# Designs tried in a protein design chat: VH-VL binders against q9vpl3. Part 206

Target 1, 224 residues: q9vpl3
Amino acid sequence: RGKINIQRPKAPHYERARVVAVTQPKYPELPKAKSCFKTRAERTQQQQENPYNEIIAREVRNWLDHSRLVAFFHLSSITADDIFRVRVQLHKQNLHLKSYGSKIIEQAVKNTRYEAIVPLFHSNHCIVFSPDPEKTAALLRIVRRVPQMVLLGGIVEETMLSRNQLVAYAQMPGLHAVQAQLVQTLSQAPGHLIQQLQAHQNSFVQVLDVHAKNQMNEETPKST

## First folded at step 8 (VH-VL)

Design ba36 (framework fv_cemiplimab)
Fold by ESMFold2-Fast, scan of step 8:
Structure ba36 (fold): chain C 224 residues (1-224), chain A 122 residues (1-122), chain B 107 residues (1-107)
Amino acid sequence: as target 1 above (224 residues)
Amino acid sequence: EVQLLESGGVLVQPGGSLRLSCAASGFTFSNYAMTWVRQAPGKGLEWVSGISWSGGHTYFADSVKGRFTISRDNSKNTLYLQMNSLKGEDTAVYYCARDVFDSDYGLYMDVWGQGTLVTVSS
Amino acid sequence: DIQMTQSPSSLSASVGDSITITCRASQSISTYLNWYQQKPGKAPNLLIYGASSLQSGVPSRFSGSGSGTDFTLTIRTLQPEDFATYYCQQGYDYPRTFGPGTVVDFR
């Protein structure tokens, strides 16, 4: 998947036909199963060094150094085309949608005040970064139309916020002083907030599980 | 409209201390990481120090590590460079610059101040 | 630290010439390379970021290319205001490092 918009040549239709096989190249989709790339992975022995992970960890640290807004999402199955459209729409608002593995996030935030977020990323996730916290409203407006992305919470001005606190923050007008004071008012102990974010994620999974089981056979929830 | 203005550069004796200031205007200062870059007379550019948007993380060149401290006051839209144990090699024009990051482009400096001259001499 | 080198260290050119400046990194920096222009007595100005992206307000005669360790800055049809010193800078890792500069002067 290359993307070289500035250098993409205008190839004549006849010239393209010249370099194509007479019957068109047929790419039989051998594996109809997903994760073809993972199936190709060689069985590796011990790997002491992984410079690729360090490079990506540096990228995450750079995002944190340059972002006053960091929003965490659970990401359900979504097509490449759909996520690309969301990414482009967010980018127009200076919102940067990124996906990083849990181990890379752990490496990036190790020995920082953000280390407490690591447990949040044990499931499928994505993160949106922005230098401008006033873009929180634009972020929520865009993501509202993407049911595959479920807001878990975030960090605004170094303060951990739950989903509801981020929604409240987004509803304020673009007055920096008022928003800063609101963040201070909404703030909670980091440990308690992480637990609340995890509870929300677990509740979402539980709701999906109950729905799936109700379609197969009837179940009743445990109470008390 | 977007501008950075450095101040504080003066003549200082070796071993002395000096604090430089950089006043930002025309943009939301707290949305950006900031950096200091210096240039010795007749020489090239040398990156000195960088600071995250909040001031929570700082970076230094080996030549100044342990002697210089970078800080910022987002309420005053001002960046600072505290220089201690000054050496003749620290003589340079010090520039304040706005720091930008994007994973497609890396780290770059899009807005620069006019610079302030620091001379370290007896 | 990532070491940056530039060639040539200086070059003499005439208005209307097309010139190329080369920058090399001691290790791969992807496309995270920036070019700055500095006129005598003035602060540096960003020309190109991310190896090939032209900064707003910079004339289209400036272009950059490269990836990995080798990068080039090209100025088509040199203008009088282009006589300056040009610096490359890696934006890949800390500490950030600059090339030694290339002086573009009259022949």
Scores: ipSAE 0.655, ipTM 0.873, lowest interface PAE 1.6, mean pLDDT 81

Design ba37 (framework fv_cemiplimab)
Fold by ESMFold2-Fast, scan of step 8:
Structure ba37 (fold): chain C 224 residues (1-224), chain A 122 residues (1-122), chain B 107 residues (1-107)
Amino acid sequence: as target 1 above (224 residues)
Amino acid sequence: EVQLLESGGVLVQPGGSLRLSCAASGFTFSNYAMTWVRQAPGKGLEWVSGISWSGGSIYFADSVKGRFTISRDNSKNTLYLQMNSLKGEDTAVYYCARDVFDSDYGLYMDVWGQGTLVTVSS
Amino acid sequence: DIQMTQSPSSLSASVGDSITITCRASQSISTYLNWYQQKPGKAPNLLIYGASSLQSGVPSRFSGSGSGTDFTLTIRTLQPEDFATYYCQQGYDYPRTFGPGTVVDFR
């Protein structure tokens, strides 16, 4: 756009301005969204809310596209060195330990059949992904030695399993047909599992209400 | 031995339909996402379509969207590409490939089939 | 869509030469870039994934580097079997896209 600021050449450096315009390298067209005029606030908001979260949400969707085993854990306070050792042990078994914010998980599973897992991620959490569901037994053996990681449940072969169901799955022989039959048997009442997740969601809301109520109450009923 | 073998490539008239198959052996097929990539004679590689391990997520290039369907049968270790409303521009060698993801490396294709030639001409 | 470009489009080299191929993405793709080799009449073969990780079985004379938008593939001490077409491919987002390829011909 050389016509923009055409009046600038009237300045004492008129000839310099024209030479700069002629010698400027030709820039490629910007994407439609970036080529439109926006305020500084609008540009900052766009950068902070959209690009980074979408990138990480895409990473989570890619994990789901490539993982037959997804295990969910509550994660208590743990040192960087301790979690690194756990990641190394898991990686040797093709198990990938990841941590993502709850909002990113919600964005990644939005409009999918796994949307019901969102309430599990309101507290500090981590997720283990693996393409190989036969690694469930190895996963549980490794995390048994990590008291800071508490199994909440998982997804095996697109079926949501509770903690107890996932433990039962881990005890099965490694034959694919037998494991598939077990998953079908354990998941025969999906409505019951969803109701359990809804109950936990309601309990979490109740806990938040109690916490908010206590935060607003400056004095405890029991003095000192 | 990890192998992928495509089949189904033949001469088809414009507007016709064709189904390609890709038979996997030597690995647990259901553990992997799969993809189709094509190459027109004397031209470069063009990604066509991808499918998650379960078939629950499917992706297409804009050039084939609405005309092609990707599917898989994990019990038969087979990947399919159903091609409808074929055009001359669809003439290419079609490769199936095993798709891998790791957040440290991104998406990549580590095993490729030998390809099957589809010719769309009168 | 993320557009990929390669340079040069072709180059001529002799056995023993060292060559460099460049790949550029239209937007930042982190290190999520792969390099494939295709010999005449054969299927492509994975050489490098994640910009710099060498696929098992690939000779150490192949190396990759880069991040963001600019990437390079280097082949040191070219061998006769290295005369082929090389493609870069972004593994960052869908749709997946390939570069147009670089043909490495015998001089």
Scores: ipSAE 0.636, ipTM 0.873, lowest interface PAE 1.7, mean pLDDT 81

Design ba38 (framework fv_cemiplimab)
Fold by OpenDDE, second read of step 9:
Structure ba38 (fold): chain C 224 residues (1-224), chain A 122 residues (1-122), chain B 107 residues (1-107)
Amino acid sequence: as target 1 above (224 residues)
Amino acid sequence: EVQLLESGGVLVQPGGSLRLSCAASGFTFSNYAMTWVRQAPGKGLEWVSAISWSGGSTYFADSVKGRFTISRDNSKNTLYLQMNSLKGEDTAVYYCARDVFDSDYGLYMDVWGQGTLVTVSS
Amino acid sequence: DIQMTQSPSSLSASVGDSITITCRASQSISTYLNWYQQKPGKAPNLLIYGASSLQSGVPSRFSGSGSGTDFTLTIRTLQPEDFATYYCQQGYDYPRTFGPGTVVDFR
């Protein structure tokens, strides 16, 4: 039983080869699948502003217009369930957790003072919005329990804050309290200044008096 | 109690100028965007202008664009509407309202003032 | 600009009746629709926001529904204090636009 040499099939007889050649189904050349890979240039040109992106960008702008507190977080291996739990907790504090694509953020903040935040959105991220900057402490308290949420920084009252600055801000007494403290300090300052100025004057007068007394004592001739 | 109180509505001649004020009380004014809505006599409501909490963003209806300016002083809890080049069509009761935004609910006005009447007539 | 329409422009009803007002947007506004009530000589009051969310203090007889372009306000068991003008307003984009209003009067 001759081992079918699978490696080099003998060329069929000329007649058979002709029949095989004629009977080979001419498969229509599959339309060259336009490579779905639009060149980067075509992708950039066809970035027809996805009406959807515009809608989302509008949403982001609305959040920014209505938020005095904006916090940026990196998300590290967080589950959907965990995000949901955190969202609920934050919502109870009038904190709104949102996630947007980097392109959407870029579009939303283009030509605005917030353009500097775009680099923060290169990775998986989320944003927390609040109309109340006093909720910063609450935000940080909640997020501390979620190690998958890493604070990157934030915007408070239109001021960009680093992570450390945001933490410091959360620890500060409310603006009114700080203002009150400042007023108190300032109100005390003139009193202290006057006291210090008077103290120096008094000391100077005392020194002069002592000097005058010493001079008078030296001029009293020892009547032997 | 949360309250908005408009003032400044008077009779003015066409081409004149007027400044409206809205005093806010009972809430943290600086936490909210604010809006002006007007209503001509016997007509419906018309949105006029809005301003963000900081004043950094302002929006206007086409009917008032270039003529009206919206501003706010958060230290005084007061919203302003500067109206220039007034026309007869600007005759209306002007309301100030507090704006709220949520991604689930959109933009809405939850607190309204009682309004101030502006009359533009020769 | 998003155009808002309402139907009917006016309706007459009796106390105890159930009435429905419709609002339509010229384009999809998702669920970003608000309903306001205005009584003669008074400022508007927010009734419903986000198409179906009832404002605090508003009676449960008021309900809103809809999404996209078509919305409805329903008042069940109409009370004497409910005779007013009702406005829908889109909260989707600037300029914010109101419907023309629906007057609900006594039959």
Scores: ipSAE 0.730, ipTM 0.880, lowest interface PAE 0.8, mean pLDDT 87
Fold by ESMFold2-Fast, scan of step 8:
Structure ba38 (fold): chain C 224 residues (1-224), chain A 122 residues (1-122), chain B 107 residues (1-107)
Amino acid sequence: as target 1 above (224 residues)
Amino acid sequence: EVQLLESGGVLVQPGGSLRLSCAASGFTFSNYAMTWVRQAPGKGLEWVSAISWSGGSTYFADSVKGRFTISRDNSKNTLYLQMNSLKGEDTAVYYCARDVFDSDYGLYMDVWGQGTLVTVSS
Amino acid sequence: DIQMTQSPSSLSASVGDSITITCRASQSISTYLNWYQQKPGKAPNLLIYGASSLQSGVPSRFSGSGSGTDFTLTIRTLQPEDFATYYCQQGYDYPRTFGPGTVVDFR
């Protein structure tokens, strides 16, 4: 009983580590972080090459379950560096910029009140999700400096809003009057709101057409 | 201070019903999905039910499906769990928790209440 | 349903020890795994989300790793307040499932 050294922390720990190692179920482990990075890169490549539509549709449904603000944008050609900077700025405000294929969006919103919105995603698009609708003002402030992103409309408090309604909401998000307006909008038929959102998309196409014509005229100038 | 406080846990006879409440404070309740998790005495954690921020989507564990309903009142910052046809196996501490989703991290519960004990016994 | 297993079910350790807890999923869950700590008589608290992201306020001695089906939680230099039960939980799909827990006791 004079062997008190056996009670020292280092000795018990060493013996326990051995027992735990022997009795612990054998699971295949990746050797090191280097190997882990390679395996993750391979999985990412596999998912990109062979996407599982149901898994991605589940992700979209999770976003909808956790977001009071959903904003829809047309996305023009933009560099990877530029979109990354935009994502970082948005993320600081708890705004999550995502891009999903139209078929995946259709699968995610099928049999929901949002099914009618699928036509908005026929062309290049992106979506911003946020749990906090008060961030609408921050969203529009950031996107105002990104000409490649054109606001089409959104969903706030499960209410479909046109571009103009979303802009109005952003300017006075805390006012009871704005909230009353959303309640009134909620009572409208979904088809009417979708039509308004599609009109904004058509207006964007018109703007692009004018811009393209102006650039063409600049390339072939006929000045006097 | 972000807090969740459960209430309503009592002794109930088998076949009885009980409604649990979870009062949220210190954050904008309507910005978050919520969940209920239970723990039987001396056992591990078991997920029970979840509800979206609006209440438009609800999810249930197979063991409680058809007997339990989850609901919320965003104007009162309160989450509810209505438990019907209670069984001895439902005896547990019931926790409410705040649900967070991010596509980089998945679903996780970042804030938990203190729990309320429900005992189902004759 | 996605089944979660943990090993060991319990372990005894001393202050200053480094310990590792393993969690396994019955199918691939990407990195959508969370770790929770529960002290006796208290509610669980979130330690790590998304396999490796430390929750705000959690000491840096806690770390998580893994992807797919195999995950680990490591506590580098065990402190007295770390004696608790640890649970892993998949955040990939409904129904959400927890591991059976690992009890970390003082030796």
Scores: ipSAE 0.730, ipTM 0.906, lowest interface PAE 1.2, mean pLDDT 81

Design ba39 (framework fv_cemiplimab)
Fold by ESMFold2-Fast, scan of step 8:
Structure ba39 (fold): chain C 224 residues (1-224), chain A 122 residues (1-122), chain B 107 residues (1-107)
Amino acid sequence: as target 1 above (224 residues)
Amino acid sequence: EVQLLESGGVLVQPGGSLRLSCAASGFTFSNYAMTWVRQAPGKGLEWVSSISWSGGSTYFADSVKGRFTISRDNSKNTLYLQMNSLKGEDTAVYYCARDVFDSDYGLYMDVWGQGTLVTVSS
Amino acid sequence: DIQMTQSPSSLSASVGDSITITCRASQSISTYLNWYQQKPGKAPNLLIYGASSLQSGVPSRFSGSGSGTDFTLTIRTLQPEDFATYYCQQGYDYPRTFGPGTVVDFR
């Protein structure tokens, strides 16, 4: 064959998601004995002095520099194979599922404009990044079928949105004027939006309980 | 077709100011971080500055810190580089480039403009 | 700052040759290394990103390898259009830094 098929990508999209799942960066773990017996303050100080936290914080900062959509989820126990399948499905839509510690997230945003609006997560969580906010509807459609992932809220166009606001945003992809007005209005009250997202953490047990019970039955479409 | 087109390069006296523009077309400009790279005549490539998709984060080479400002107007699909207190060492072709990030690959520049020549000479 | 070095600084080759260019980083950059090609009077173009991933539209005769501090670009069966300057660039941290370039000239 004297022709080069330039339409065939060298690396398929699914291989990228697979590499991420298999080749996650390994950082030194604190000895179990020391981590179990140290006070919270001592652990915090050790983490602040850990250079690997700065490397991971840099990765988070790079995601923020390149993502117009950031969605926050609570993550219940899930197998590696199941999360891999979700990650592959999300990656097809240019949605990147990541897990980072809350201290690393705070370190990444402490000197940025996002510091005031990014909430801290104390329980198990994961984050989805995407450069394309039009993919919010695809994100919610995919996650609706993953009971272990429960939407807490997100950041769209640098504006903090609650779960309900993000769901509303997803349903208006063709209404640019309405979307712009919503984002502008919300960006004028970042403190209030942060408080709303934090309140969702406190009532999250009720949401998880209802969600878990619904998974025991055949699920019907929740919307149109 | 994805394209970047730089403009604004001219002859400027030392100590002068100049603003470069980079017009983007064929893609959603606001979805991407952008960068400026320069190349002095007969020399290699030198990174100058980068800006996040929103303009909320900016980065500069030490040689230009305090003199250059990077900005963008997402409504006009345009990237800017404001250059102040120009020196002879700033003489170069200035390229704008589209920045991409993926944690599997790091930061890279997948699309480049044709460049605009800035000459700083008396 | 992360310093990048390339070897050789220049090489002369003939069409059909296989050539290798080496890039070294002053500290570990994982696989966050990119290769760019620049033809005389033209803008650079991306060949390889993330050390080994071939950019769409780039011929398969180009390949990259390496991790940490040592990286290699290989061009097998060199073609006339491959006579150019090649730059490596680290995408690991700011400031972003390029190698000094390797000039591939016709023998």
Scores: ipSAE 0.735, ipTM 0.909, lowest interface PAE 0.9, mean pLDDT 81
Fold by OpenDDE, second read of step 9:
Structure ba39 (fold): chain C 224 residues (1-224), chain A 122 residues (1-122), chain B 107 residues (1-107)
Amino acid sequence: as target 1 above (224 residues)
Amino acid sequence: EVQLLESGGVLVQPGGSLRLSCAASGFTFSNYAMTWVRQAPGKGLEWVSSISWSGGSTYFADSVKGRFTISRDNSKNTLYLQMNSLKGEDTAVYYCARDVFDSDYGLYMDVWGQGTLVTVSS
Amino acid sequence: DIQMTQSPSSLSASVGDSITITCRASQSISTYLNWYQQKPGKAPNLLIYGASSLQSGVPSRFSGSGSGTDFTLTIRTLQPEDFATYYCQQGYDYPRTFGPGTVVDFR
């Protein structure tokens, strides 16, 4: 019983080959599935502003309109549970942690003074909003315990701050305290200046007096 | 106590101008966006204008756009509404309100002044 | 613009009654709906924000519910001080829009 060569089956007899050829189901050529991959150009043209993106962009704008403190963070391998925990902690301090897509941020800040923040959102990121800039210290304290959240920078009172500047800001006394200190310093400055000016004058007068006294002593003839 | 106090409401002729003021006390004024809402006699509430905490963003109802200007002085804890080209339809009690926003709750006004009456009549 | 409607425009009730006011938005506003109470000659007061969150100091007899386009304000055990006009307001987008109001008066 000849081993059926499975690798090279003998061509069937001519009649059988005809029957097989006729009985082969002609599967309709599957319509060439238009590759769902719209060309980059088609994707760019059809970027019909996703109404959803507009809604989210509006939300971002509202946050910006209502926030004096905005902090930007990079997220590195953070779990949903960790994010939730941090969110709760932040919320207790009236700090609002949000995450938005880069495109949404771009849309939200387009033609605004905040357009420079767009490059910060190329990776996984989150934003913390607060109406109170005095909460910066609290924010940093909370985030310090979350190594997966890396501070990139922030906006405080419409001023963009680097990471280091934001840290420095958090360490500063409140604006009123700083202002008070400034006023105090400025109020003292004229006094010091006057004192210094007077000191020089006084010293000059003293030197002149000493000189005059010395001259008088030299002119007193030793009455032998 | 958190308080808003409107002032400046008077009788004015059509085409005239008026500036309203809202003095805030009892809270950090600069931390909040602010809004003007008006109410014509015997009518409902109508949003007029809103301003961000910094004044960088302003919003207006179509009915007042181009005629009204909203501004604020955070150093004086005061909100302003400059009304130009006043019409009879602008006759209303004008309220200032403190705005709050949260992504979970949206925009709402949690503190209101007592209002100031503006009457536009010939 | 988002249009807001309220029903009924007016209702009469007695002290102790439970009443419900409805508000409808012309489009979905998620849960961004606020309820205000206004008494004659007084400024409006915030009752409910975010459709269901009770403002601090507001009695628990007030409750709000709803999402999307349909919202309700319920006042349980109506008190004499609750006779007022109630307004819904969408906090979703500018322009901010109010409902026409519902007058709650004594039967």
Scores: ipSAE 0.726, ipTM 0.875, lowest interface PAE 0.8, mean pLDDT 87

Design ba4 (framework fv_cemiplimab)
Fold by ESMFold2-Fast, scan of step 8:
Structure ba4 (fold): chain C 224 residues (1-224), chain A 122 residues (1-122), chain B 107 residues (1-107)
Amino acid sequence: as target 1 above (224 residues)
Amino acid sequence: EVQLLESGGVLVQPGGSLRLSCAASGFTFENYAMTWVRQAPGKGLEWVSGISWSGGSTYFADSVKGRFTISRDNSKNTLYLQMNSLKGEDTAVYYCARDVFDSDYGLYMDVWGQGTLVTVSS
Amino acid sequence: DIQMTQSPSSLSASVGDSITITCRASQSISTYLNWYQQKPGKAPNLLIYGASSLQSGVPSRFSGSGSGTDFTLTIRTLQPEDFATYYCQQGYDYPRTFGPGTVVDFR
């Protein structure tokens, strides 16, 4: 009844609960009633206070409090149905795909060791959270079939990792001692790692900005 | 079998100190945030403190802020609650619980220990 | 802090009855409301999380509903083992807060 009973019944139950959560219909809340009862001044004050951002920032902090694995992705154009299918597939592996605004992420990580990740979220992005770092290999396997998701880097056991370092980590999932040593070694130069992540992300953002600008220029042809 | 076992509850004089321990088994302790909840004799449940999976973030109820500290040792699968400057109002059964978060459900406690009684009296 | 209230504080019922317990939050907590059952001399156990999601192993006669500030726990066809104290708890923000409890006793 020991270990077999603990591992088998608990793991299936947890996976099932998460799959049910992901597959259950989720409807956006209608802010209609709220707007009807607010004066212009009250609305302006609430916007300045950013109570909604505070609520979602708490959600991000809760994810960080409960996740040993955090992976950052740039997210290109993708249909709602496609991203939903990816989310369901990830959820089966206890991987939680979320999207948050840059300001919300900044508020959530402000005054923490992870404040340096903020520049990664200046463009379209998504984050995958998991309490289980052994799921890194499963994560990378799943996203290989999703070209719209581009891995930028991540945080594993409180250590910032570049894309290449996270890939290396994933290739050694059964070696806890080796993984701990790798993470420890990589954490010895956190400034350099953060700079590399930021530089690569900023270059990608610049490419997107140029592409967007070119599209706008094509839409405004000059008469001649 | 997933289980949590509290220990350390004894009779302590007002102003004294006590450390409670919670031994976890049957699951990967370091994958979970943990929490302490207390219950005074014949009263309801009161949340006391919470700690992130790494121990990097801690949270406290106003009634215990500055007097209690929460910590964990993931290598020993053990959660701790250090209680200082104890008051009669701290007399309660102290439960440790495993904390789960999901943005669809919020924070909830799915596994609880049996509790350990702390009595603060002269 | 988010304050939680429950009604009734106690209720007497017979086996086979259907009962409803209500929980109210002092501010909107979305669906982040949990229900726990505690039998005399024992630790609490989780019944429902996220307002309406039934914990594994909990009988289907238990159900929860609500969102925002008002929530309900319903027990259909009450069984002898259901005589216990029930607590709601908000999982929305720190500090986490519990309702004062509802004692369900035998009539």
Scores: ipSAE 0.634, ipTM 0.869, lowest interface PAE 1.7, mean pLDDT 81

Design ba40 (framework fv_cemiplimab)
Fold by ESMFold2-Fast, scan of step 8:
Structure ba40 (fold): chain C 224 residues (1-224), chain A 122 residues (1-122), chain B 107 residues (1-107)
Amino acid sequence: as target 1 above (224 residues)
Amino acid sequence: EVQLLESGGVLVQPGGSLRLSCAASGFTFSNYAMTWVRQAPGKGLEWVSVISWSGGSTYFADSVKGRFTISRDNSKNTLYLQMNSLKGEDTAVYYCARDVFDSDYGLYMDVWGQGTLVTVSS
Amino acid sequence: DIQMTQSPSSLSASVGDSITITCRASQSISTYLNWYQQKPGKAPNLLIYGASSLQSGVPSRFSGSGSGTDFTLTIRTLQPEDFATYYCQQGYDYPRTFGPGTVVDFR
């Protein structure tokens, strides 16, 4: 039983954080509802000593350590049924859609080469992980049909890429050596990448404003 | 087919340094985390160190922390263990092993090398 | 660190016997426990991963069970090639830790 012919490192399963948390039954959780008054120092200590945050941050670090493709998305309002369908489609391609709180992401990447990604998670977000960088094209084909997910950028083979660079990477068919050469050519300093991602986010907001205005203007003539 | 082969084990004086190598073949080396496990003569297994698939994350047993470093060269399919400030208690057969993470089963080592003997003695 | 203990430290058995080895973790490790077999002068080999999953190529007479802190390895109808040392190992957290081993000797 349990024969395995081919083994590869797997990214953490959806159940792992919950399983790990459950297997620490002795870990104290403070009932938040019973304390309506706490000093700021007590709240700071609770944040530092939250065992669930550390367990989940470990999960995120494990995802980053075992993934050669990491893509960051802004996530607009989406129904549970719709996100479930997207998750199923991605899973068929060995692409794992995850959502973590910004504090968890910050804790996971603090003192690592990926600390520069923290500003991307100040708003609603999600991340897609995969051990296979060749799945970048499949990822972009799937999310193209999900308007609620907006690509911000990613990490491929330990190189941080902007949205445009990741799109370019996905459109290039080729051998691993050719793809690695392309990644090296497209790579940006972390500071430049963050600036480009912030500029793109601002441009996207402007595009949304224009789109909303166009929809309103088109509907107005129809109503008259 | 799938094979790990350690080399570099020799007799070393206390306080000396030694680098062990582990050559991997028959699988995509860059897809796997790799680990070192040692066994002192007549004793049990002791985990030494692990390195992630990219080399970006490493962990060490307290007994070797600060003295040993683990590294890998994915272009050469080779894992390394640099051992410094060697002590008599570091005398052991050193095994390299392929480390697998599966969220349903946890962390386990499915392929092991034959081991290389390191003796630390005057 | 998660401490692992095994019992017994050694046992003597005859071909055809059924034997049981137990492993205990100092804290809950879910089902993230593995069993390895080591024959004299050879490298360890993986028998069971995730407490109860049999590695490819391992005979069905080997079985594992348990969760949390208490785990068991059972070998039914012991064969001559089964006389070896058996180690449990927690796959839950760093550092990874092994049990002290159980030596299965021929009686």
Scores: ipSAE 0.000, ipTM 0.456, lowest interface PAE 12.6, mean pLDDT 77

